# VH-VL binders against q9c0h5r722to879: the designs that were tried, part 7

Target 1, 158 residues: q9c0h5r722to879
Amino acid sequence: WSSESIKKPMIVTSDRHVKKEACELFKLIQMYMGDRRAKADPLHVALEVATKGWSVQGLRDELYIQLCRQTTENFRLESLARGWELMAICLAFFPPTPKFHSYLEGYIYRHMDPVNDTKGVAISTYAKYCYHKLQKAALTGAKKGLKKPNVEEIRHAK

## First folded at step 1 (VH-VL)

Design t5 (framework fv_tocilizumab)
Fold by ESMFold2-Fast, scan of step 1:
Structure t5 (fold): chain C 158 residues (1-158), chain A 122 residues (1-122), chain B 107 residues (1-107)
Amino acid sequence: as target 1 above (158 residues)
Amino acid sequence: QVQLQESGPGLVRPSQTLSLTCTVSGYSISSGYYWSWVRQPPGRGLEWIGYIYYSGSTTYNPSLKSRVTMLRDTSKNQFSLRLSSVTAADTAVYYCARVDYYGSGEWPFDYWGQGSLVTVSS
Amino acid sequence: DIQMTQSPSSLSASVGDRVTITCRASQSISSYLNWYQQKPGKAPKLLIYAASSLQSGVPSRFSGSGSGTDFTFTISSLQPEDIATYYCQQSYSTPYTFGQGTKVEIK
């Protein structure tokens, strides 16, 4: 977990546009989690995160690894809960690439055991939900493509 | 332009349930933020009671959680507080307030209602 | 729970004086500290968030500093309208907790 800005993407890339978008994405993730000031309400920050991942395919793995980082050793319980919620929201719209799928699946699976729950945050409940969303997104994306994010669907993603 | 206003009975009998409603205008409670209750006994300091997230999730102060329930009514743009088994120690001004969990970064209470005095007396 | 200890409990100062209030957390809370002003019969008003950030519309004579466990709130030149009780509050972790308050009076 980190409250600082990043200078480089977590996944190496030579594409300058992807590099710039990855740094902006990290700021939006911090805004949604309550670790950085924001101008827009949470629902619209989540929409912007989901829209960037949906529209810029090269950012999808970067987005998920940034969420994994922000949910690792995060002792601010409310921030931790919002990070898992944002992961669930993003998984409602797009999966990671097949190459990253196994890593993300393993990360989420390790958190499904109730022993991971802190008294303030039911991490295992979030992880279970994310696990099912990940499998569904991977299947749907393979068959008929991905739907564009919108505000109402983000509300329903819980 | 975001405004919060408390309403409910100003007198509650000991052992009964205190019930208050906060009406929000200028912003939809189902669109974001945490919506909170804070109380202040006469002449004393502030005590956080709990909050409800725009999705309906609640967190209560552990010292009060066995007696506290918070609900939302999105059709009326309201959220409410129920505090059971009240005693004279629950006499206080009750405020509803918004928690700006990412606009400011450090989660302050940025908008407050004017407060409603609730007296617990027979 | 994180305990907030505020000092002093009350003070009396003259118009134009520099007023300093301190707040100590029982554990590190980084910069997750806010300061509020409460005038008699009114709701608290946010003055400072994130330990040192001035809320929009708040006069620049109010300032905050500190991080970790020790925090300071300062009024650089006390005005008559500043008569109020001031509270610190940690938002690092629930339950959110407040200091006991400092009453600031003129004279």
Scores: ipSAE 0.006, ipTM 0.605, lowest interface PAE 10.4, mean pLDDT 85

Design t6 (framework fv_tocilizumab)
Fold by ESMFold2-Fast, scan of step 1:
Structure t6 (fold): chain C 158 residues (1-158), chain A 122 residues (1-122), chain B 107 residues (1-107)
Amino acid sequence: as target 1 above (158 residues)
Amino acid sequence: QVQLQESGPGLVRPSQTLSLTCTVSGYSISSGYYWSWVRQPPGRGLEWIGYIYYSGSTTYNPSLKSRVTMLRDTSKNQFSLRLSSVTAADTAVYYCARGRYDFLSEYAMDYWGQGSLVTVSS
Amino acid sequence: DIQMTQSPSSLSASVGDRVTITCRASQSISSYLNWYQQKPGKAPKLLIYAASSLQSGVPSRFSGSGSGTDFTFTISSLQPEDIATYYCQQSYSTPYTFGQGTKVEIK
């Protein structure tokens, strides 16, 4: 977990556009989680995050690794809960790449044990939901292609 | 067992500030939930006023936003409503309520205070 | 703001009757709809959340259904203690808004 901005993506890339987008994405994630002040309400911040990941395929793995970092050793309970919500929202619209799938699956699976629950945040419940969504998103992306995010679907996915 | 109870003056003069406190027992207001205010004019329906999230962030009904302030006192396990520049239209029963904050049951208000009638009259 | 419209505004039914109340949102709210019961002089009580989930401790004769813009609340077998005003409430977007209420009376 970090309260600071990032200067480069967590996943190495030579693409200048992807580097810039990754840093902007991290700010949006912090805004949704309440770790950075936002002008828009959380629902619209989540829409922007999901839309960036959907539209810029090169950002999808970066988005998920940033969410994993922000949900690791995060002692701010509201921020922690919002991080898991945002992961669930994003998984409703797109999976990570097949190469990153195993890492994300393992990360989520490790949090499904109730021992991870803290007072006020049921991490295991979020993780179980995210695990199910990850499997479904991977299958949907392979068969049908992915539908563009919208506000109604974000509320439903949350 | 969670219980909410409103307290404050039942009579407020026009142009003054309405001030109510909700005392919560059985759950810490800093541990979760949306801590909310809802009002009901006599014989009318329910109107949402706003909430203070367990973190301290607030959201108010835009129709009331310029007049509403909500605060929390975590040491007393209380949250409060201040509504400025009141008129007869603000006469209502004021309820405090707890809104669920988990994504599966977002903002379902599962516990309510008994309600406090506030009459705005000279 | 999202407008919530309930139908009917009032109804009278006999004990044992099936009672249906509808709620319509001015825009799609997915499944973010709650139903409350309010008895005279009392605070509202949560009965249904997320359109169709029964609140713990609420009798199984109460149920909800629907998604998007059209929602239904049903009492499968009306009991005397069910005399109350029922409100729907959208929890999709702030400001959160309620329907006008439906008054249920025993005839």
Scores: ipSAE 0.005, ipTM 0.517, lowest interface PAE 12.9, mean pLDDT 84

Design t7 (framework fv_tocilizumab)
Fold by ESMFold2-Fast, scan of step 1:
Order: C-alpha cells, then structure tokens, then sequence
Structure t7 (fold): chain C 158 residues (1-158), chain A 119 residues (1-119), chain B 107 residues (1-107)
C-alpha cells in the first residue's frame, strides 16, 4: 500500500504510452479508494479506470498489480474495501493476460480465508466474488471481444 | 464518417424553454460514449452544459442543473437538450458534441445553432 | 470548480513564427487536459488530448506539454490557416471547464 504517486510502472515496459498511462492509472486508483483528493464522481472514476484497462490492452496486468499493491497491508479499512470493489469492477470487463493469471488467482485465493477479515471489512467475501469473476473473465477472454465498460455495468459490478 | 447536426428554434422568449435536438449519423449513440451539449455566448468562451451517456444516464453542469434536461431517442439516433426559464444570458451558439469516453475529449462537433433569447 | 486561465488572451505573430500559449489550472489536474482550435464561425476542433497526444489528422507543428497545474501549447511554425482562438479544457473533475481562449492573429 502507498499514499504516494508512482514515477514508473510496476511492470517493466518499453512502451512510452503504457508508462505514462500506468502512472496516471495509479492516481485514479488512489482517488477511487479515497487515498487521494476526490476528483470526478466515484462512478466516473471507476469508469475511467475500467475504460483505460479495456482500451489499452498493455495496461491490464499493470492495473491488477497496482490493485494488489493497494490492497496489501492497507490498514485504512474504507480504502481497503474500495480497492477490492475496484478489482471486482475491472474483472467484469477484462481478465489479465494468461501469463499474469496464475499470480492474480493466487493473490485473490489467499484472501478467501476468513482470517483475513477485519472488523469493518469482509475481505474474504470480496475475494470470493473476485475469484468467481476472474474465472468467468478468463473463460470469456478465450473468445473474441470484450464488452466496453459503461456506467450501468459498473454499478451492477459493485 | 461521424456527423452531428443541431436543430431547433433560433429564437426563444424570456422565461420559456429552449429546446434543441442533435441528430447523429455514421455512428450509433447506443454503442458508447457521452453525448454532450456545449454553448458559447457571442464573442465569449465555451461552457459545458451536460452529457447523456449511451445508457441514458445524465450529468449536468451544477451551474445549470436545475434548468437542464437531456433525453435520447435511440430509434432516431438523436439526443436533445431542454433548458427552462431562459434569460438573455442564455443567448449563445449551442453545439452538440461527442465526448470520447477514453480521455474525455470532445472529438466530434456539430456545426452549432445560434439561439437568441429576446422578446 | 476548477478554473482554467490562459495567457496571453491574444497575440499577433508572423507566418513561420513559433507561437506558445499557456494554460494554468487552479488545482492539480495531472495530464487531464485537451486543446481545441476554433476558427471564426466554426465549431471547435480537437488538436491535443491528454496534455501531449496529437489527435489523428492534426499537423505535427502542433504540440502540447505539461502536467499538474501548468500546461503549454505550441505551434512550431505558424501558418495562415492557424489563425483561430485556442482553448484548453480540463477533464480531471466535473464540471468540465475551459480556459477563456487565446486569439492568434497574423501580422
């Protein structure tokens, strides 16, 4: 977990566009989680995060690793809940690459144990939901095309 | 090629409702993006009025929110603006525009329709 | 609301000159800034998005830079068809807001 901006992507890339988008994406994730000044409506922030991941295929693994970082050792309970919510939203629209799938699956699986629950946040419930969404998204990703994010579907994905 | 075209009365009396329609061709308004209205008083700058998302959800500029309504007609591929209780300050060229959801940029614009609020 | 201030409000330059205009946001908007060109009697045209990305079909003499609160728009070699008013627009926070515009005229 970090309250600071990132200066470079968490996953090494030579693509200048991906590097710039990754740093901007991290700020949006912090905004949705409440760790950075609120800018647009929360639904619009989530829509922008989902749309960037959907439209920039090279950002998908970076987006998921950023969410994993922001949900690791995060003691701000509302922020932690929002991070898991945002992961569920993104998994409704696109999976990570097959290369990153096992890492993300393992990360989510580790949080399905109820011992991870805190007084204010049922992390195990979020993790179970994300696990099911990941499996469904991976299955869908074996076929062509993924549905473009929209506000109504984001509202339903929460 | 995507094209937007405004239509509606060019003259509105004070206290009445300004009504404009935007007809979209070459692209379905139901396929995505935010369908927007932006106005420009003569000789002045641009002011965003609001948008309607392809789902029907709307967001309006807080400065105009109490007077603005936007609707879409997917069968005609149109979206519309209604601005109530107009005054001389609402005299402007009204543009419809597509706000691209990827980076919130107004990438396609109508030609603009001048609406004068006068008795 | 986020206030966008452009400078100068107007300028006059010769064909071939380098023209620079600036846009300042009242708060940090990251790189969430677009630039538009508006010719007399016409609708605005998107030139630059995300502070520095050139819109498809726009000549390479147009460029943008900056992040946070201070942004710059540059025309490397002014052409007669570039006489227009230029607007910046932020999309960091609703409502979307525009600068007051910079009018570029040829001497």
Amino acid sequence: as target 1 above (158 residues)
Amino acid sequence: QVQLQESGPGLVRPSQTLSLTCTVSGYSISSGDYWSWVRQPPGRGLEWIGYIYYSGDTTYNPSLKSRVTMLRDTSKNQFSLRLSSVTAADTAVYYCARLYSGWDAFDIWGQGSLVTVSS
Amino acid sequence: DIQMTQSPSSLSASVGDRVTITCRASQDISSYLNWYQQKPGKAPKLLIYDASSLQSGVPSRFSGSGSGTDFTFTISSLQPEDIATYYCQQYDSLPYTFGQGTKVEIK
Scores: ipSAE 0.000, ipTM 0.502, lowest interface PAE 15.4, mean pLDDT 83

Design t8 (framework fv_tocilizumab)
Fold by ESMFold2-Fast, scan of step 1:
Structure t8 (fold): chain C 158 residues (1-158), chain A 120 residues (1-120), chain B 107 residues (1-107)
Amino acid sequence: as target 1 above (158 residues)
Amino acid sequence: QVQLQESGPGLVRPSQTLSLTCTVSGYSISSGDYWSWVRQPPGRGLEWIGYIYYSGDTTYNPSLKSRVTMLRDTSKNQFSLRLSSVTAADTAVYYCARHGTYWERYFDYWGQGSLVTVSS
Amino acid sequence: DIQMTQSPSSLSASVGDRVTITCRASQDISSYLNWYQQKPGKAPKLLIYDASSLQSGVPSRFSGSGSGTDFTFTISSLQPEDIATYYCQQYDSLPYTFGQGTKVEIK
């Protein structure tokens, strides 16, 4: 977990556009989680996060690794809960690449045990939901491609 | 069954601080929801004052931001409103309300309302 | 701030009549609009959320429609217990804002 801005992507890329988008994406994730000032409500911030990941395919694995970082050793309860919810939202619209799938699956799986629950946040419940969403996204995304994010579908993804 | 109940002085003198408490029963304020204050001057419409998230993080209406403070007390399952430097224009019925959960940006549970009159 | 304007400010209708209230936003709010009923001396009660979704336990004679900047709230067959002031509210952006209210009276 970090309250600071990132200066480079967590996953190595030579594309300057992807590098810039990754840093802006991290700010949006922090805004959604309540760790950074935002002028828009969380629903619209989530829409922007999901739209960036959907439209910029090179950002998808980066987005998921950023969410894994922001949900690791995060002691701000509202931020932690929002991070898991944002992961579930993104998994409704696009999977990670097959190469990253196993890492993300393992990360989510180890949080499915109730021992991971903290006061006020049922992490195991979020993780079980995210695990289900990940499997569905990997299957449907491989065959059809996923739909463009919209606010109605983001609301249903929680 | 979620229930909200306002309490606090019904009469406040000009220049003083208006202080109200909302007691929530049947549901924990630590459950990740947004808890709001909304006011209604006599014979007029509704004005959103601000919300407090279960963590203690707050967002206030810019028109009132310099005078508003919201706090939570998780041990008593309460959240409170303080409005400083009151004038007659602050006379209103004050409601506490649950501002949905996360995506549900609607006020689904309301307190009964507490009339606060600002008068000498 | 997004301004919400309701029309009419008041109306009188007979039991059994179809009542229609409109709400206009000063900018596009998609479908992020709720409708509340407030009876004298009581707190507002949520009737419709997300422009057209009926809240659980609310009678089916109440409905909502619209998107963008123009929204409509309808009572298909007015009942005596429906006498109240009705408010629209946007949640597209902060601060949340309400319309000025429409007072519904029975003739």
Scores: ipSAE 0.000, ipTM 0.493, lowest interface PAE 15.0, mean pLDDT 83

Design t9 (framework fv_tocilizumab)
Fold by ESMFold2-Fast, scan of step 1:
Structure t9 (fold): chain C 158 residues (1-158), chain A 122 residues (1-122), chain B 107 residues (1-107)
Amino acid sequence: as target 1 above (158 residues)
Amino acid sequence: QVQLQESGPGLVRPSQTLSLTCTVSGYSISSGDYWSWVRQPPGRGLEWIGYIYYSGDTTYNPSLKSRVTMLRDTSKNQFSLRLSSVTAADTAVYYCARSPYDYLWGSYFDYWGQGSLVTVSS
Amino acid sequence: DIQMTQSPSSLSASVGDRVTITCRASQDISSYLNWYQQKPGKAPKLLIYDASSLQSGVPSRFSGSGSGTDFTFTISSLQPEDIATYYCQQYDSLPYTFGQGTKVEIK
């Protein structure tokens, strides 16, 4: 977990556009999680995160690894809950790449154990929901293609 | 109209727990505001410790997280700070402060208590 | 955490002088910066929020400007009651962080 900005992506890439987008994406994730001030309400911040991941395919794995980092050893319970909400929102619109799927699946699965729960955050409940969304997104993306994010669907995804 | 006042022991022994209470008058802590503790060591600058929201949810400065607990008592219109395992480095004036409600967190501290000096000494 | 650096650490000026102090953030904080006045033995008092907005009840001689990483606080005509230490504070990200303070004294 980190409250600071990043200077480079967590996943190595030679694409300069992807590098810049990854750093901006991290700020938006912090804004949604309440770790950084935002000019827009949380719902519209989530829309921007989902839209970036949907439109820039090279960002999808980076987005998920950033969410995994921000939900690891995060002792700000409000931030932790929002991080899991944002993961669920993103998984409603796009999966990670097949090569990253196993890592993300394992990360989520590990958190499905109720021992991860605190009085402030039911992590196992978020993780079970995210697990279901991940499998559904992977299936949908393989067969039909993915719908563009919109505000109403984001409201239903959280 | 809003007034905040700190209370609690001014002397704490090393390794013990520092406990302070902030009493709010003229305004309900059950409103959507964020209620913070901020400290200032003698001759030094200000350090934010953490806040408690009207719901009881808390956020603490990561540098102090392992030692800090904040609680509220809505019936007395009070919120409190407990800082465990204190050392001489925790000697400071402790302020409680209000940050107005907004959609993420408070932005500025518009009302402050007068401050309570806590000295950590044997 | 975002580091806030103020300059100068202290200054002395005469009544009626224009006083300026600066605050620099270690990263872009947009306009999410406040300025506080702290008189000896007293709690800080909010003067300016959102970089340039004057708090209600605060004299118009106090002003703020800037965005991004560089910010300025100005007292257009220093009064005796303005003797204090002034602090900037960012609220772009948690934890909130403060500058080290600028002590303003009268000659």
Scores: ipSAE 0.000, ipTM 0.490, lowest interface PAE 17.8, mean pLDDT 84

Design z1 (framework fv_zagotenemab)
Fold by ESMFold2-Fast, scan of step 1:
Formats: structure tokens, sequence, C-alpha cells
Structure z1 (fold): chain C 158 residues (1-158), chain A 118 residues (1-118), chain B 112 residues (1-112)
């Protein structure tokens, strides 16, 4: 978990466009989680995050690793809950690459145990939901491709 | 508060070198791209290039590549624009700005006037 | 590179009048993610530019509601509903959708 901005992507790249997009993505994630001031309401911030991951395939793994960082050792309970919500939202629209799938699956699975629950946040409940979303997204993406994000679908994906 | 403070006005002769500065404060300097914009006397705005201070990655508009060097020192939250050999055509106001996201320059320095004459 | 054409070059108006400024792009400014990175900047004499409107229609913090932006694709408009004395300035559109970033030539809004 970090309250600071990133200076470069968590996944190494020499592509300047991807570097800038990854840093912008991190700011949007912090805005949704309440760790940074937002220029838009949370639903529209989530729409920007989901649309960025959907349209820029090279950012999908970066997006998920950023969400894993922001949900690891995060003691701000409202921020932690919003991070898991955002993961569920993103998984409604696109999976990570097959290379990253096993890591993300393992990360989510480890959080499905109720021992991870805190006094204010049922992490195991979020993790179970994300686990099912991940499996469905991977299957659907392999066969047909995923739909473009929109506000109504994001509202329901929470 | 977020501020970008630029170095003072410069009067130079053709062929001289120059390095002007832009110091950021009130935010995480390494987390935002710093932009350089030129405005020739009585003319419009021209984007010159940018730097990400966190790793010193730079991007230049083609007409400025090789004409100027953009650099940054993150230990003192300062970006730089430099010329090895000035020309009279470099006479302009130079602005630095912070890019919030894809050309949303939400904070600007006050500008550095550079005059190059014989 | 993307060319942004602003018109008119100069707009002479009195306080209280409506100003309508045009910015046309040589290509679509819709980014692959669906956002349109077309912004408007205000520059008063002797001052640094100031961000007015970002992503077509969003007012930056502290910008009065008399300023509004609209448009899509390649055709964009900045509207000032009732000019105040402090609004006489040069207005620039700028795009960030395509590298390199480019500014329009500016529209000078001057007192009649």
Amino acid sequence: as target 1 above (158 residues)
Amino acid sequence: EVQLVQSGAEVKKPGESLKISCKGSGYSFTSYWIEWVRQMPGKGLEWMGEIYPGDSDTKYEKNFKGQVTISADKSISTAYLQWSSLKASDTAMYYCARDYGWSEFDYWGQGTLVTVSS
Amino acid sequence: EIVLTQSPGTLSLSPGERATLSCRSSQSLVHSEGNTYLHWYQQKPGQAPRLLIYKVSNRDSGIPDRFSGSGSGTDFTLTISRLEPEDFAVYYCMQGTHWPYTFGGGTKVEIK
C-alpha cells in the first residue's frame, strides 16, 4: 500500500506511452480508493480505470498488480474496501494475461480465508466475489472477448 | 500549496550556453511530468518537451530535439532546460508546467524571459 | 502532428456579450480509452497561461460557470456566456490525445 504517486510502472517497460498511462492509472486508483482528491465522482473514476484497462491491453497486468499493492498492508479500512471493489469492477470487463493469471488467482485465494477479515471490512467476502469474477472473465475473454465498460455495468459490478 | 518557481530573466549573446530552472513544491515532484512551453514575443504557445523526474525519462517535440536538453534533479525538486549554444531565434518566454494527465497543465511557473541579442 | 485551427483569430466584444470560440482538429481527438483530451487555456497579458477547461467540458477548480466547453471528435467550442472585464485575454485550445502535444494558434478576445 502507498499513499504516494508512483514514478514508473510496477511492471518494467521502456515504452514512454505505457509509463505515462501506468502513472495516470495509479492516480485514478488512488482517487477511487479515497487516497487522492478526485476531479470526478467515484463511478466515473471507476469508469476511467475500467476503460483504460479494457482499451489498453498492455496495462491490464499493471492495473492488477497496482490493485494488489494497494490492498496489501492497507490499514485505512475504507480505502481497503474500495480497492477490492475496484478489483471486482475491473474483473467484470477484462482478465489479466495468462502469464499473470496464476499470480492474481493465488493472491485472491489467500484472502478468501476469514482470518483476513478486519473489524470493519469483510475481505474474505470481497475475495470470494473477485475469485468467481476472475474465473468467469478468463473463460469469457478466451472465447469471445469482453464488453466495453459503461456506467450502468460498473454500478452493477460493484 | 502547489507551486512551480522559475529562475529569473536572462540576457545572452549568440553562442553562449544557458540553463534555466523550474522548482516544484507542495506536491510529490517525482510523480508528475514537467512540461516546457515556449512563447516567442507576440506569438502563441509551443510545446517543447517533457520529463518525468522520477526516472528522468524525456520526450521532445521534433523541432526541439537536439536544440535543447531537458533534465531534472529530484533531490532538489528542480527541472532544467538548457542550451549549449544560443541563437537569436531562442528569444522567448519559457514556461514550465505540471501535467496532471495528457496535457492537463494544472499549475504553471511564472515564466523565464530569455533574450538573445548581439 | 495534429493541427488545431482556432477561429476567429480575434474576437472584438463588449462586456456582457457572449463569446463563442472555435477549435477544429485535423484528426479525431478521441483516445482509444474513450476520453477526449482537448483542453482550453486562458492567457492574460504578462501572465502565465491558466487551465480553464479540461477534457472538452470540465471546468478546472475556481473557474466561473460562465465558461463552458463543448464538442466532440474534431469540432470544439469554448463559450463565455457573459463577458466580464477580466475575461479579455488570449484563449488557446490544446490536445493531448496524440503525440506530440499541440496548441492551437489562439483566439484573442479584446474589448471593442
Scores: ipSAE 0.006, ipTM 0.532, lowest interface PAE 13.4, mean pLDDT 85

Design z2 (framework fv_zagotenemab)
Fold by ESMFold2-Fast, scan of step 1:
Structure z2 (fold): chain C 158 residues (1-158), chain A 119 residues (1-119), chain B 112 residues (1-112)
Amino acid sequence: as target 1 above (158 residues)
Amino acid sequence: EVQLVQSGAEVKKPGESLKISCKGSGYSFTSYWIEWVRQMPGKGLEWMGEIYPGDSDTKYEKNFKGQVTISADKSISTAYLQWSSLKASDTAMYYCARGYDLSYAMDYWGQGTLVTVSS
Amino acid sequence: EIVLTQSPGTLSLSPGERATLSCRSSQSLVHSEGNTYLHWYQQKPGQAPRLLIYKVSNRDSGIPDRFSGSGSGTDFTLTISRLEPEDFAVYYCMQGTHWPYTFGGGTKVEIK
């Protein structure tokens, strides 16, 4: 968990556009989670996050690793809940690459135990939902088989 | 309060070196791009290049690559624009701006540094 | 590089009148992710530019509602519904969709 902006992507890339997009993506994630002042309402911030990951295939693994970081050792209860909500939203539209799938699956699986629940946040419930969404998205298999994000789908993906 | 404060006006002769500065305050300096924009007397705005102070990654518009050097010192939250050898054609107002908020826009601008190069 | 053509070059109007400024791009400004990064800036004599409108139609903080942006693809408009004395300035459109980023040539809004 960080309240600061990132200087470079968490996944190494030589593409400067991807590097810039990854840094802007992190700001959007912080805005959705309430850790950074937002320029749009949360629903439209989530739409921009999901749209970036959907349209820029090279950002998908970066998006998920950023969400894993922001949901790790995060003691701000509302921020923590929003981070898991955003993961569920993104998994409704696209999976990570097959190479990253095992890492993300393991991360989510580790949080399915109720011992992870805090007084204010049922992390295990979010993790179970995300696990289901990850498996469903992975079965889609192809970039062109994935549905483009829209406001209605995002509102209901929470 | 976000502010970008630029160094003062410069009067130089052709062939001289120059380094002008842009100091950021009121935000995380290493988390935003710094954009450099030139405005020649009576003309419009021209994007020159940008730097990400967190890792010193730089990009230049092709006409400025090799003509100027963009750098930053994150320990003092300051970005720089440098010439090794000034030309009369470098006479212009130079602006720095904070780049790449949610919208890819330049949301805060420095007051500008006027550079005059004459013999 | 993307060329942004602004028209007219000069617009001579009186306070209280509507100003309509055009910006046309040589190529579509829709980014691969679906957003359109077309922005408008205001520059008053002796001052640095100020962001007015970002991503086609969103007013920046503190910008009066008499300023509005519209358009899509390659054709964009900035409208000032009722000119105030402080609105006489040069207006620039700028695109951030394609590298390198480029500005239009500007439209000067002057008192008639």
Scores: ipSAE 0.000, ipTM 0.497, lowest interface PAE 16.0, mean pLDDT 83

Design z3 (framework fv_zagotenemab)
Fold by ESMFold2-Fast, scan of step 1:
Structure z3 (fold): chain C 158 residues (1-158), chain A 120 residues (1-120), chain B 112 residues (1-112)
Amino acid sequence: as target 1 above (158 residues)
Amino acid sequence: EVQLVQSGAEVKKPGESLKISCKGSGYSFTSYWIEWVRQMPGKGLEWMGEIYPGDSDTKYEKNFKGQVTISADKSISTAYLQWSSLKASDTAMYYCAREGYYDSLPFDYWGQGTLVTVSS
Amino acid sequence: EIVLTQSPGTLSLSPGERATLSCRSSQSLVHSEGNTYLHWYQQKPGQAPRLLIYKVSNRDSGIPDRFSGSGSGTDFTLTISRLEPEDFAVYYCMQGTHWPYTFGGGTKVEIK
């Protein structure tokens, strides 16, 4: 968990555009989680996060690793809950690459045990929901292709 | 077409405040960083700092932090460079530039420049 | 901060001649992912700079093939194979590998 900006992506990339987008994505994630001042309501911030991941294929794995970082050792209850919520929202629109699937699956699985729950946040409930969404996204993306994010779908993704 | 249009030349006295502008058009203004570059008379180019208009996040080169303020108004696609109290040493040409698209992301489009002259 | 040293400071040449401009960095400009973010800009008197070459050797759209960039690590070269009258200008190298972004001091290519 970090409250600061990043200066480079968490996953090595050969694309300067992807590197720049990864740093911007991190700020948007912090804004959605309440750790950085937002200039738009949370729904529209989530739309921008989902749209960046959808439109920039090379950014999808980076997006999920950033969410994993921001949900690790995060002691701000509201921020922690929002981080898991944002992961669920993104998984409604695109999966990670097949190569990264096992890593993300393992991360989510580790949090499905109720022992991970804090007094204010039922992490295990969020993790179970994200696990189901990950499997569905991987299957749907392979068969039907990926749907462009929109505000109405984000409201329902929750 | 992509354009960055800067405000006109300024002649000021030491101690006066100044705010110059850089208006973007022909692209998504909130999706690109705006870069500010100074060129003192007869000298080379110096990177001053940048702003992401989407959230007004700024980065400053160390020597310019606290000397100038960079801001943006996304409702009118305009970025600003501001001094609270000008010094004669601020006399220079000031350029804005856009950080470009795709895998290169160089400063691909530049404004025409704003000449600022500070003299008593 | 990365220091970019350009040499020579001034090149006095005639149209038709070859120009070779050097840019040396104080440390490697190879980014951790393997790309080298060294760019060249051309500036004519009274005008804003224009992008000429990006990532060492790639010409920007509309830039004639007489312009070429080469180099690696800390040593970079801009070559103009046969100077045209419109090529007399100041040339700056710039690095985007390390924050903050920095420019070289410039090389002035002037008519003899």
Scores: ipSAE 0.000, ipTM 0.484, lowest interface PAE 14.9, mean pLDDT 83

Design z4 (framework fv_zagotenemab)
Fold by ESMFold2-Fast, scan of step 1:
Structure z4 (fold): chain C 158 residues (1-158), chain A 119 residues (1-119), chain B 112 residues (1-112)
Amino acid sequence: as target 1 above (158 residues)
Amino acid sequence: EVQLVQSGAEVKKPGESLKISCKGSGYSFTSYWIEWVRQMPGKGLEWMGEIYPGDSDTKYEKNFKGQVTISADKSISTAYLQWSSLKASDTAMYYCARLYEGSYYFDYWGQGTLVTVSS
Amino acid sequence: EIVLTQSPGTLSLSPGERATLSCRSSQSLVHSEGNTYLHWYQQKPGQAPRLLIYKVSNRDSGIPDRFSGSGSGTDFTLTISRLEPEDFAVYYCMQGTHWPYTFGGGTKVEIK
């Protein structure tokens, strides 16, 4: 968990466009989670996050690892809950790549035990829901050209 | 790479209208405030106002409110600074810059647009 | 609005010398969360300003360690420990703590 910006993507990439988008994406994630001043309401911030991951295929694994970082050792209850909610939203629109699937699956699985629940946040419930969505997304796949995210679909996804 | 590219130099007469541009590339244009800064010949930097292109929310420094209009077209990642009627006192270099909200500093700057207003 | 007063207006020095630039604020620049949003920019003739130092003392990427910032509250200093030929420029402080954002009047560091 971090309240500061990042200067480099968490996953090494040679693509300059992906590098720049990754740093911007991290700010949007912090805005949704309440860890950074947000200009737009949460649903529209989530729309921007989902749209970036949908539009830039090379950004999808970076998005999920950033969410894993922001839900690790996060002691701000509202922020922690929003991070898991944003993961569920993104998994409704696109999966990670097959090579990143095992890492994300393991991360989510580790949080499904109720021992992970903190006062005010049922992490195990969020993790079970995310696990279910990840498996569905992995079975069907996701590609550029699927219907773009919109505000109403994001409201449904959480 | 992140880049802000401004329109070219302008030579105008008092009373004429003008609209100068600032095009962003290499980042999510709708997610950062664009700042406008004036520098009169031989003088320092003056903050004029800002726009958030994602929703076109604008803020003006009080002395520039009503003197200029700031706008943006997010479909082409371009912000604008506009005068309805130029004055000789508008002669200056105009810079656009991007706000880094995490620490409230301007991290990338356009090259500047020189506006000369003379009869 | 916050007034930033820079002094001196002009500093005439030779390469190798130390430059000390002052920026004083009319009010405290400490934000409610404890951060101080006082930044320094360098402007060379015919060029746009370039960020040097952010939040009082942090060097931006690629800025040489001869540049250092210090200060607190209302009194801030930019120090260039050993001037290089490329350092002769105008330096501006700026505050982001209080809206509207404001700049100091600038200090011109010129060759003797």
Scores: ipSAE 0.000, ipTM 0.463, lowest interface PAE 20.9, mean pLDDT 83

